# Ledger of designs, part 252: VHH binders against q9xw16

Target 1, 132 residues: q9xw16
Amino acid sequence: MSGWNAYIDTMTAAAPSIKRCAIVGAADGSVWARTEADNVFKASEEELKTFVALFNDVTQVPAKGADIEGVHYVVPRTEESLIFGKKENTGFFAVKTKSAVLIAVYEGPNEVAAQVRKAVESMQTYLNNAGY
Below, E stands for the ipSAE of ESMFold2; O stands for the ipSAE of OpenDDE; V2 stands for 0.75 times the mean of E and O plus 0.25 times the DockQ between their complexes.

## First folded at step 23 (VHH; framework vhh_8ghr_2)

Design ha5 (at its last look DockQ between E and O 0.77; V2 from the best seeds 0.00; counts 0 for: pae E 2.2 > 2, unsure alone 64.3 < 65)
Fold by OpenDDE, look of step 23:
Structure ha5 (fold): chain B 132 residues (1-132), chain A 123 residues (1-123)
Amino acid sequence: as target 1 above (132 residues)
Amino acid sequence: EVQLVESGGGLVQPGGSLRLSCAASGFTFSDRYSLSWVRRAPGKGEELVARIKDSGEYTSYADSVKGRFTISADISKNTAYLQMNSLRVEDTAVYYCARGYPPLPEGDYFDYWGQGTLVTVSS
């Protein structure tokens, strides 16, 4: 267990719709922490490496989508440091900090997305202010 | 293996100065880690003295040591330092170096600690 698990717990507590969550290195996609037990975040190292690289040019991501945990998501929205993916009643928010990428996979109706986004963006701001 | 080794502790008179070092090995305290100095005075609990992220762009201090103590780091040496000036008798404590993470509202979390170094401030 990593010390970064505390931050996973913070995000999952802030948004109960989050099913799986991970904190990875922005440079290489290395896993710093992830949800485990019944809600294991299962993205591979290679997949995460590819995923974090999407932030190098987010403008192209909506056209090609994004893959997480072997699942392909359409990407309705990107910002400089944010990727939003959707698939049926699931989705994800990924945000980039100075040194990390936070990924939250959620399940539920569209209405839960706002809370999930708020949770990860709140953590994003917090980490950035702390130099992470 | 993760290891933190403190050094530089000793006996000093009030008003004196001391510089502590924390040599980290088995990991690089950049990107995903911070280093903190935590002290335990006799009969008292733990107090976070100072925290550093990266080479010093991000630092924090306990109110009790602000203006007197300076935390710094040499990333190339994977070492953190605590420059203690204007030392007071109440600064007497065992000073520990600890590997940490971003501060949490609920409290600080550290997963690895050094053995500690004793700082005694006495006339």
Scores: ipSAE 0.801, ipTM 0.899, lowest interface PAE 0.7, mean pLDDT 95
Fold by ESMFold2, look of step 23:
Structure ha5 (fold): chain B 132 residues (1-132), chain A 123 residues (1-123)
Amino acid sequence: as target 1 above (132 residues)
Amino acid sequence: EVQLVESGGGLVQPGGSLRLSCAASGFTFSDRYSLSWVRRAPGKGEELVARIKDSGEYTSYADSVKGRFTISADISKNTAYLQMNSLRVEDTAVYYCARGYPPLPEGDYFDYWGQGTLVTVSS
């Protein structure tokens, strides 16, 4: 894998409730790094291309939801560079940086979601400040 | 395979200029990586001299070279450059081109290195 794995490790250390996580190119959804082995992030290249394109107009996403790893999530809210998806006891946060989309999938109650969001947004800020 | 090839080193007097080139192959400059110049003076550790996002934007420099050195990237030629002006004896080192990632507080990770090019600044 690529040296982007250090950024995966930083996010998963900051929010241990993250089950699966990926960093993908914002232009094409190509996987730059992901959780591996027993917790592999399994989204296809075609699915990720569609997913990152949602950030072209986040205002349309709540009406139709989002798919990651073959799972359909309802999207209760978006912000300019953030998509939050929910399905039962699982959810995801995805944020866009200048170059990438960071995706974190978690399981657990909504209290867990705040930790995951903080970890992902902290990395978003860091990468944006570095130009990525 | 990823390969980085430096050129442009040599002997120059203090106050002179040199331009280093780093020709990359095995990957295309876009927005995923950084290109850095790292120097090692004989008998000393390494110093990160300059870094640029491989898109050609977002540069940073060591304090010791700010205002004298300029890093750039030409995406169409898949090549990074280090323009070194107002050279000083302390700039004498082997200069390496390295592929890396966004900076990290814990340190930089470089996965590929060139062979290095010697810059000697001496009267």
Scores: ipSAE 0.456, ipTM 0.762, lowest interface PAE 2.2, mean pLDDT 90
ESMFold2 (binder alone), look of step 23: mean pLDDT 79; pTM 0.804

Design ha50 (at its last look DockQ between E and O 0.66; V2 from the best seeds 0.00; counts 0 for: pae E 2.03 > 2, unsure alone 64.1 < 65)
Fold by ESMFold2, look of step 23:
Structure ha50 (fold): chain B 132 residues (1-132), chain A 123 residues (1-123)
Amino acid sequence: as target 1 above (132 residues)
Amino acid sequence: EVQLVESGGGLVQPGGSLRLSCAASGFTFSDRYSLAWVRRAPGKGEELVARIKDSGEYTSYADSVKGRFTISADISKNTAYLQMNSLRVEDTAVYYCARGYPPLPTGDYFDYWGQGTLVTVSS
């Protein structure tokens, strides 16, 4: 697993509570890498196109929520380049870089959520510094 | 099928200039990849000379070539370039174009390579 898959591996190793993860193009939602096999990230191309467009104006996302993998999440808050979604004991963090959106779906309590956020934000910073 | 084809190598005197081209096919320059020039002198290992994001931005260079070489990309022609100025005998090598990804702290991965173009710097 090299190329963009190396970044999937890095995030899942840094936060083992991540159940599924993807890196998608920020412009069009195309899948550049994702978790596979028993942990397949199952969002459709059309769903991902809609999802990445949320970053065009994150201030409107809390009112609408967000859909990933056919699941609707409440979005309690956003930041300029971050969307946090919750549904029951599961959630996601998504961050936008210069070229991509990183999406991590996790399960667990709020203590786990902080670990997941740190993993995706660390990768966001690294990719932004590299120009991606 | 992804292909990278280098051209522009040749014989040049020390202090001279050459411009290498890397014509890409099978993918389009956008925002997902990087293009790199890697050189190998006879009997020596590979050296990453320069890298550019395939959108034409975010360049980096080996210390040995900084200030002398310039990498660029023309998205409309799907082609990357290496402008080599102030050439030295130690720049003599086969120069390869390669497709890569964002830099990794532990090294780089290149999934497609060209066939190489020879640059000889000699009096």
Scores: ipSAE 0.460, ipTM 0.759, lowest interface PAE 2.0, mean pLDDT 90
Fold by OpenDDE, look of step 23:
Structure ha50 (fold): chain B 132 residues (1-132), chain A 123 residues (1-123)
Amino acid sequence: as target 1 above (132 residues)
Amino acid sequence: EVQLVESGGGLVQPGGSLRLSCAASGFTFSDRYSLAWVRRAPGKGEELVARIKDSGEYTSYADSVKGRFTISADISKNTAYLQMNSLRVEDTAVYYCARGYPPLPTGDYFDYWGQGTLVTVSS
């Protein structure tokens, strides 16, 4: 396991609705860590490469949506370093740090989204402050 | 294979200086890793001495060494350094280089360690 798994665990602990999570390189989508075992994050390298590139122009993402793990999400919200996707009772938050993209896929009612976002953004801020 | 190799340890008098080196191989410590110096004094536990991310834009130090020790890195050589000035007897320890990550509130995590280099400060 990668040492980055500790940060996956931190996010999943902070938001129990997170089902799968990954930390990937912002430049190339390379996987630094991902949830495994019963909750394997299954996005392919090619898919992640495409996904992280969305941050190059987030303003276009709501119009086309985003794909993670072969699932297409509508994107109701983007910010400079944040992409929010939604599909039925699932969704994801992806945030970009200096060198990484954090992706958290969650399942549950809309009410759980706030907690998931908070967990991911908290990690984002933490990593940025640490130079990551 | 990931490997960290420390060098530069030795015997020095109080007030003296020493420079440790940590040569990393099998990985690049820049974008997704940090390098740290951790020391273990005789009969004591481990103490994180200093940590560096990238070429030095992000560094941290134990209070016990602030103002005396400087951690730096040469990314092109994939090497970290610890400049130790104004050495004290209590700085005597085995100094380890370790591959690390962003500091976690829950505690620091290091997955690879060097063999260590002994620093002895004695009159």
Scores: ipSAE 0.804, ipTM 0.898, lowest interface PAE 0.7, mean pLDDT 95
ESMFold2 (binder alone), look of step 23: mean pLDDT 79; pTM 0.804

Design ha51 (at its last look DockQ between E and O 0.64; V2 from the best seeds 0.00; counts 0 for: pae E 2.4 > 2, unsure alone 64.3 < 65)
Fold by ESMFold2, look of step 23:
Order: sequence, then C-alpha cells, then structure tokens
Structure ha51 (fold): chain B 132 residues (1-132), chain A 123 residues (1-123)
Amino acid sequence: as target 1 above (132 residues)
Amino acid sequence: EVQLVESGGGLVQPGGSLRLSCAASGFTFSDRYSLAWVRRAPGKGEELVARIKDSGEYTSYADSVKGRFTISADISKNTAYLQMNSLRVEDTAVYYCARGYPPLPDSDYFDYWGQGTLVTVSS
C-alpha cells in the first residue's frame, strides 16, 4: 500500500456518505490511492486521464459533463479547481491540487453533498500547503 | 523495482563538507513523492535530516542541520542530493536515502530505502 491511502481514510472519515474515493495524478490520471474492500474505486486509467484533463479548462465542463467509473454525470457548475457532478441522488466532487486530483463519489441529499465538498476541499488545502 | 543508491560518504574533518547523492530508479521524479535523508548513529534511533518534494521544491530540515545542510533534487538526473557543510563530529552516522510522501506532523512513512552511506566526521 502507498502512503497516500492515509488521505483517503481522512476524507472518508470526514464524510461518511462518500461511497468511493480516489487520489490520482493530475498530469496523467494514474491512481495513487483509492478506496478498497467493499467500495473499490474502479475507473480505468484511460478514463481518469480524460477526467483529470477537464481541469485544464473547467469552464468547458458544464457543456460536456463528466464520466467516472463508466457513469455519466451532468456538471451543473464548476469553480477554478473544483468539478461537481450530479446524477439523480448521487454525485461526485473532484478538486485539483498542485500534484493531484481528489475524487469523491457520494450518495445522498444536499446536506451530505455539502459535507463531501468540505471534506475534499479541506484536503485540497492541506495538500496545496504541503506542496502537493 | 524501485531502488535508491546513495554515494558520496566518507571521512572528513570537522568543518569540512561532503555532498551525498541518491540515484533513483524504478520510478521517475515528478510530483507524487518526497525524497528524504535519514541518518542513524550507532546505537541511536533514526533522525529525519532533510526532505524535499521530488519535483525539487518544498524543503524541510531537522533543527540540528538547518543552515548547514541543503537538500536538492534534479528531475533530469532522477537524483536527490544532500550538501553537508560545516560538519561536526555529531553528524557522524550512516545516511540513508528514502522515498516518502507529503509531510505529516506526527509521523513519517517511507516505502523504499537505500543501503546507506557512512559519513565519519573526525579529526
């Protein structure tokens, strides 16, 4: 196991509605860590390469949507380093750090979505401050 | 296979200088890892001497070496360095290169280690 899995554990503990979570390289989408056991994050390397490239211009993402684990999400809005995807009662938040993209796939109503966003943005801030 | 190979150790007088090198193979310096120098004196525990992000940024140092040692990384050579100036007898140790991750305030995790290079500071 890589030492990046500690950061997966921190995010999932902070927001229990996260069903699957990954940390991937921002340059190439390679998986550095992901949820395991009953909730294995299963996106392909090719899909993740396409996904992380969305951060090259987040303003174009709402028109296209985004795919994770073979599921297509509508993207109602983005921010400079954040993509929010939605499909029915499920969604994802993805944030970009200096080195990585953090992806959290969740299920639940708006209250839990806010908690998921807070968990990934807190980790984004920590990693950016550490240079990652 | 990930491998770290240290070089540059030896015998030096107090006040002298040495430059240690850590050549990495099996992975490429980019921005996923950190490189660290960890030293172990005989009968002592390990001391984290210096850390750098593998892109060549974000350095940190033990208080005992701050201002005297400089860590650096060269992506094009896949190599980390420790420039050791103003050496003291208490710097005598085996110096290991190790691969790590973003710094944590209460623990360090290193998944690959070199075999170490001996630095002896003695008059």
Scores: ipSAE 0.385, ipTM 0.707, lowest interface PAE 2.4, mean pLDDT 89
Fold by OpenDDE, look of step 23:
Structure ha51 (fold): chain B 132 residues (1-132), chain A 123 residues (1-123)
Amino acid sequence: as target 1 above (132 residues)
Amino acid sequence: EVQLVESGGGLVQPGGSLRLSCAASGFTFSDRYSLAWVRRAPGKGEELVARIKDSGEYTSYADSVKGRFTISADISKNTAYLQMNSLRVEDTAVYYCARGYPPLPDSDYFDYWGQGTLVTVSS
């Protein structure tokens, strides 16, 4: 267990619709922490390496989508440090900090997305202010 | 193996100065970690003294040591330092170096600790 698990718990507590969550290195996609037990975040190292690289040019991501945990998501929205993916009643928010990428996979109706986004962006802001 | 080794403790008179070092090995404390100094005075609980992220761009201090103590780091040496000036008798404690993470309210966490170094401030 990593000390970064505390931050996973913070995000999942802030948004109950988050099913799986991970904190990875922005440079290489290395896993710093992830949800485990019944809600294991299952993205491979190779997949995460590819995923974090999407932030190098987010403008191209909507056209090609994004893959997480072997699942392909359409990407309706990107910002400089944010990627939003959707698939049926699931989705994800990924946000980039100075040194990390936070990924939250959620399940539920569209209405839950706002809370999930708020949770990860709140953590993003916190980490950035702390130099992470 | 993760290891933190403190050094530099000793006996000093009030008003004196001391510089502690924390040599980290088995990991690089940049990027995903922070280093902190935590002290335990006799008969008292732990007090977070100072915290540093990276080479010093981000630091924090306990109110009790602000203006007197300075935490710094040399990334190339994977080492953190605590410069203690204007030392007071109440600064007497065992000073520990600890590997930490971003400071979360009510959920601060350190997973590795050094053996500690004793700082005694006495006339």
Scores: ipSAE 0.796, ipTM 0.894, lowest interface PAE 0.7, mean pLDDT 95
ESMFold2 (binder alone), look of step 23: mean pLDDT 79; pTM 0.809

Design ha52 (at its last look DockQ between E and O 0.73; V2 from the best seeds 0.00; counts 0 for: SAP .784 > .668)
Fold by OpenDDE, look of step 23:
Structure ha52 (fold): chain B 132 residues (1-132), chain A 123 residues (1-123)
Amino acid sequence: as target 1 above (132 residues)
Amino acid sequence: EVQLVESGGGLVQPGGSLRLSCAASGFTFSDRYSIAWVRRAPGKGEELVARIKDSGEYTYYADSVKGRFTISADISKNTAYLQMNSLRVEDTAVYYCARGYPPLPYGDYFDYWGQGTLVTVSS
C-alpha cells in the first residue's frame, strides 16, 4: 500500500487490457507500487534493476529483447523513453519519466496495444510535468 | 516507522517572519516522495500551502502565500522547511507537514502527517 497505487489504478482504469502494472525507481528498479491480489506484478527487484538499466541504451534492446516476470519478450520498438515488448497475445509498455519507470503488462490482440500505450504515455507526461 | 515532526511555530506580529521545520524519519527524502505543508485555520478546512520535490527543483505555492513563503529541503538532514515572511493575521493556523506524491487532479494524497505546529499572527 503506497501512495503510488493511485497512479497504477489510473493506468489500469484507462486501459482494461492492462493485467499487471508497476511503478519503479528509474535509478535502481526499486518497487514503488505494483498491482497485487489476483494480478500480482511478480518481477523481482533484481530483475527490475536490470530492466530499468535498459533505458541507458535503448538502441541495444531490440537485439536482445527484455525480460519481465521471468518472461522473455521480443522488443519491436524502442524510443528514448519507451520500450515495447511482445510475446504472443501479451506485451508490455515501459516508459521512463524523470524519476520512475512505468511498466504495464497487457493481454489481448494487437489492437489493444494502442490503448495501453496511451495510458502509460499519458501518465508519463503527467508525472514529468510534476517533476517525477 | 515513518514519522514527521514539525517545529518552529509560535506567536508573531503581523509583518513578522517565522521558519518552520519538518524533520522526517523512517524514510529518506527521495524522488519517490514530495513534502508538503498544509495548514488548517480555525473554523476552516485544510489548505495546501506549499509542496516540494527533491531539493527544490519543483515547488508549488498556494496563491495566498506566493512571494511570502518559501519551501525548501535539506536532503542531508532529511528535513523540510517553510520560511514564512510578511506574515498576516489570516496566516494563523496549525501547520502540518505531510509526505506526499505527485499532485492528483482530483485531490492531493498524503500518507503521513506530523502532529502540527501552531502559528499565531496577532498584534
Scores: ipSAE 0.789, ipTM 0.891, lowest interface PAE 0.7, mean pLDDT 94
Fold by ESMFold2, look of step 23:
Order: C-alpha cells, then sequence, then structure tokens
Structure ha52 (fold): chain B 132 residues (1-132), chain A 123 residues (1-123)
C-alpha cells in the first residue's frame, strides 16, 4: 500500500460496511485518496470544495443538507468536526482533521452507523495526533 | 514532475557541523506530505534519521541523532533542511531526502527520493 491510500484501507478494514471512502484536503476539497475500482468514490472537485466548506459553520448544515457524489443527504446531526448524513438505508460520516476531511459512505442498519462513526473518529484522532 | 535535490554534503572532522538542503519542485509544501532524511552508510541498509510535516511542524528523530540533528522546513522556499551538529564518524553516509506521509505503525512509505549528498566524517 502507499501514502494516503493506506488510511483509506485502514478505515474500510475497520468498518466493512463502508462502501466508498475519501480523504480530501480541508482547505480546497482536493482528493488525496479515495476508494477505486468497483467502488470508486465519484465526486467532482466543485462538489467537494462546497462540502468541506460546510465545516466552516456546521450549525447551518441541518437546514440545507449536504451533497456527495450527486446524492442529497438529510443531515440530522452535526458536531464541531463531524457531519452525519442520511438517505434511506445509506448514509455518510465526515470528520475534519487538522489538514483533511475524511468521508465514509456506508449502507446498512443503525448498528452499522455507529461502527462507521467509530472508524472515522479513530482515524481523525490518529491523524490529529500526527499533525495532520 | 516531482523532484527533490539535496545539497550541502562534504568532508567534516568529528565534532563539526554541516547543513543539508532539500529543494523540492513539482509540489508545494503545505500540509499534505512529510519530508524525511534517510541515510545509507557503506555496507549498511537505510536508516530514517528525521521527518517533518511539510508545513514545517511535527518533527521526529532517530535515537541515534536526537539532540544533535535538527530538521526544518521553509514553506516560502519550498525547501527542507537538516542541521547536523556534533558529527561522528558513524554519521558518514549518503543522505537522501524523500517525500512521505503521516507515520504508520507498520512503517514509512516514500514515493519520491533525491539523488543523495555524501557526508564524510573523518579525522
Amino acid sequence: as target 1 above (132 residues)
Amino acid sequence: EVQLVESGGGLVQPGGSLRLSCAASGFTFSDRYSIAWVRRAPGKGEELVARIKDSGEYTYYADSVKGRFTISADISKNTAYLQMNSLRVEDTAVYYCARGYPPLPYGDYFDYWGQGTLVTVSS
């Protein structure tokens, strides 16, 4: 494995219900790594730039929701560095680190959501401690 | 094209000092990568001696050089440095700079390497 892709692999291994995942620059939404091949994470640079900017004021996000990969999610929950989105039997967790935003898109029941959140928050803590 | 170019090597007596430079092109120091110095002594493998986040913060040092070497990065010059003080004969090696990532428990990965600069410490 290599570079930022190692962190993609770590998160998907920790929560197998993650279907697609990306690590993007917090400042500009540029893609540093993403799931590829049969489960490619498909989001435009413009969409990701808009998405990472949501972390500038998370209190506004529940009123308007969030778009990732051309899919609109209801956002019932935000925290200072976390956005949770839902659409039917699918959802996402996104967390902000010092340098990046980690995005994990998953499918499954409520217990799956908790496991996905734990995986991304554990990585958030690790990267923050490393200065990223 | 990403390139890393080292300079500043040479011959120094034990106890002396040298400053190595690593000029980067093809990417900009910001907050995505790390820069590392790796050395290879004759007949020996590679040793990671120091690492810094490309923003100029969050340093790590090998025990063999801690307290004697200082890594730094200057974003405005897109250049990393290794200040080597109190040099010993055992520090004799070719020193490479390399681009890396946040540290991983199972090891480091470097995707681009410089050509190396020779440091010889001898009486």
Scores: ipSAE 0.498, ipTM 0.781, lowest interface PAE 1.9, mean pLDDT 91
ESMFold2 (binder alone), look of step 23: mean pLDDT 81; pTM 0.833

Design ha53 (at its last look DockQ between E and O 0.72; V2 from the best seeds 0.00; counts 0 for: pae E 2.1 > 2, unsure alone 64.0 < 65)
Fold by ESMFold2, look of step 23:
Structure ha53 (fold): chain B 132 residues (1-132), chain A 123 residues (1-123)
Amino acid sequence: as target 1 above (132 residues)
Amino acid sequence: EVQLVESGGGLVQPGGSLRLSCAASGFTFSDRYSLAWVRRAPGKGEELVARIKDSGEYTSYADSVKGRFTISADISKNTAYLQMNSLRVEDTAVYYCARGYPPLPQGDYFDYWGQGTLVTVSS
């Protein structure tokens, strides 16, 4: 794989329960890379702009929840650079780096969620250390 | 259409200096890419000489050039530079500007390359 898509591949390989994944610009939500083909990540531009803005004040997100790909998630908790959303047997983790927001949508039980979180946070750390 | 155009190469004596330029078009320096200088000398493969985030921050260098070369980027001119000081005969190579991404653990990927500019260091 090439470009930012290599980072998509790295995350999906590290956590196979990730069904869809994207890397978007932190400033405007523009899509830099996403899962394609049968598992296309299909959030709209407007939705992604709203989504990345949640990181401006993560303390208000649990009260509102979050929308991605037209799906509304309950947000049980946030951290300064991490939002975790949950809906039934699915969820997402999103983390902010210096330049981007990494979004991973997964399916499975809570034990699988830990693997997904580790994959996105590992990439967050790597990108932050590289200045991105 | 992404293009990278190098300039500033030439003939210089050991101990001399040169400044290479890489003018980019078809994309704007912002926050998404990296710019790199990669050189190829006879008998050697490609060597990543220096890398910079396209915002103008976060630089890295090959050990062989640390302290002698400086990479920089000017967002307003959409141009990256390589200041080469204390040049040595072993710095003789074709120098390519390339567009890349954050460093990858498995190795670097560059999706666009310039045509190269020749730097010759000889007495």
Scores: ipSAE 0.430, ipTM 0.737, lowest interface PAE 2.1, mean pLDDT 90
Fold by OpenDDE, look of step 23:
Structure ha53 (fold): chain B 132 residues (1-132), chain A 123 residues (1-123)
Amino acid sequence: as target 1 above (132 residues)
Amino acid sequence: EVQLVESGGGLVQPGGSLRLSCAASGFTFSDRYSLAWVRRAPGKGEELVARIKDSGEYTSYADSVKGRFTISADISKNTAYLQMNSLRVEDTAVYYCARGYPPLPQGDYFDYWGQGTLVTVSS
């Protein structure tokens, strides 16, 4: 268990619809922390390396989608430091900080997405302000 | 193996100065971690003295030491420092170096600690 798990817990507490969550290095996709036990975040190192690289040019991501945990998501929205993926009743928000990428995979109706986004963006802002 | 080793503690008179060092090994504290100095005075609880992220762009201090203490780091040496000036008797404590993370609103979290170094301020 990593000390970064506390921040995973913070995000999951803020948005109960988050099923799995991870904090990874923005440079290489290395896993700093992830949900475990019954909600294991299962993305591989190679997949995460590819995923974090999407932030190098987010404008291209909507056209090709994004893969997390072997699941392909359509990407309806990107911002400079945000990628939103969606698939049926699931989705993810990924946000980039100075040194990390926060990934939250959620399950539920579209209405829960706003809360998930708020949770990860709140953490994004917090980490950025702290130099992370 | 993660290890933090403090040094530089000792006896000093009020108004004096002391510089503590924290040598970190088994990990690189940049990017993913912060380093903090935490002190425990006799009969008192723990007090976060100072925290540093990276080479010093992000620092924080307890109100009790602001203007007197300066935390810094040498990334190339994976070492943090605490320059303590204008020392007071109430600064007497065991000073620990700890590996930390961003300061959560719920409270500070540290997962590794050094053995501590004693700082005694006395006339």
Scores: ipSAE 0.802, ipTM 0.898, lowest interface PAE 0.7, mean pLDDT 95
ESMFold2 (binder alone), look of step 23: mean pLDDT 79; pTM 0.809

Design ha54 (at its last look DockQ between E and O 0.68; V2 from the best seeds 0.00; counts 0 for: pae E 2.4 > 2, unsure alone 64.0 < 65)
Fold by OpenDDE, look of step 23:
Structure ha54 (fold): chain B 132 residues (1-132), chain A 123 residues (1-123)
Amino acid sequence: as target 1 above (132 residues)
Amino acid sequence: EVQLVESGGGLVQPGGSLRLSCAASGFTFSDRYSLAWVRRAPGKGEELVARIKDSGEYTSYADSVKGRFTISADISKNTAYLQMNSLRVEDTAVYYCARGYPPIPEGDYFDYWGQGTLVTVSS
């Protein structure tokens, strides 16, 4: 268990539709914290390494999509530090901070996406302000 | 094994200076962690004195020590420091080094602590 779990709990509490969540190193995709127990975030190290590298050029991501936990997502939207993926009634928001990438996988109708985004962007802002 | 070892505490007169060191081992002081100094005065609760992220680009201080204390770190030595100037009697406390994370509004999270070093400011 990592001290970073507290921040996982913060995001999941802020958006109940988040099913799985992870905080990983932006440089190498190393897992700092992840949801566990019944909601284990299952992305492999190799997959995460590839995923965080997407932020090196987000403009290319919509064309090729993104993979998380062995699931391929269409990417309708990217920003400099944000990747939004979608698949059926699931999706993810990934945001990049100075040193980390926050990944939140959610399940539910499109309406829940806004709350998930707010949760991860709030954490993004908080971490950036703290130098992370 | 994660370990934090404080040193540099001692007896000093009011107005004097002291420099504390916190040697970290078992982990690398990197983007994942912060280091903090927390003190406990006799009969008082814990007070976060200062926090540092990385080599010092980001620091924070308690109002009670601003302008007098400076936290710094040497990443190459995996060590944090607390330079204490213009010491006051009320600065008397056991000073602990702790491995921390970003300060969340709900509270500060520290998972590893040193054994502490006693700082006594007395005439």
Scores: ipSAE 0.743, ipTM 0.873, lowest interface PAE 0.8, mean pLDDT 94
Fold by ESMFold2, look of step 23:
Structure ha54 (fold): chain B 132 residues (1-132), chain A 123 residues (1-123)
Amino acid sequence: as target 1 above (132 residues)
Amino acid sequence: EVQLVESGGGLVQPGGSLRLSCAASGFTFSDRYSLAWVRRAPGKGEELVARIKDSGEYTSYADSVKGRFTISADISKNTAYLQMNSLRVEDTAVYYCARGYPPIPEGDYFDYWGQGTLVTVSS
């Protein structure tokens, strides 16, 4: 394992339905780690800067949705530190920690979505407890 | 290129104090990394002595040094410090500054290391 990539590996192992995943800086959306190779997480710095800013007021996000990797998602719900996006049989969960935003893009039905949410929230808790 | 440069080691009597410095270059202290002091004593493996989030928050210490050592970070100088008080003979070691990440149960990963600075506590 190496650097922040170890945490990408942990999340994808916990929820195999995650197709793409990233850890980005909460302040500026800079990419600290992401899935690579066959499942490259493809988002520009400008897009990620806009995305992480959604956490400044999550209550406004359901009205406008969210864009990741050039894909627009409907956001049916948010929580204080969580944004859930949906498009057909795909979706994402994003959670904010003290230092970062964790983003997981998945495919599958609601049963699969619960597994993805659990994986990202478990990592969120771990990183928050470590101060990150 | 990321570099960590330690200074402040030397010879000191038991009960004395030293302050180690770790000047970082090639990256800026923010909230992405951790900084750690790791020591290697003769006949022993490496021991993680202290760590701090590079923002200057969230410190932790080995039980062997709690209450005697203090890690700190000065963001404006891009420098971490280890204040070592009430030194004991068993603190004799080469002390390394290292850049790391959030802690993990299986052990820590450090991607850059300084050259080390020798601390000798004798008599």
Scores: ipSAE 0.402, ipTM 0.730, lowest interface PAE 2.4, mean pLDDT 90
ESMFold2 (binder alone), look of step 23: mean pLDDT 79; pTM 0.808

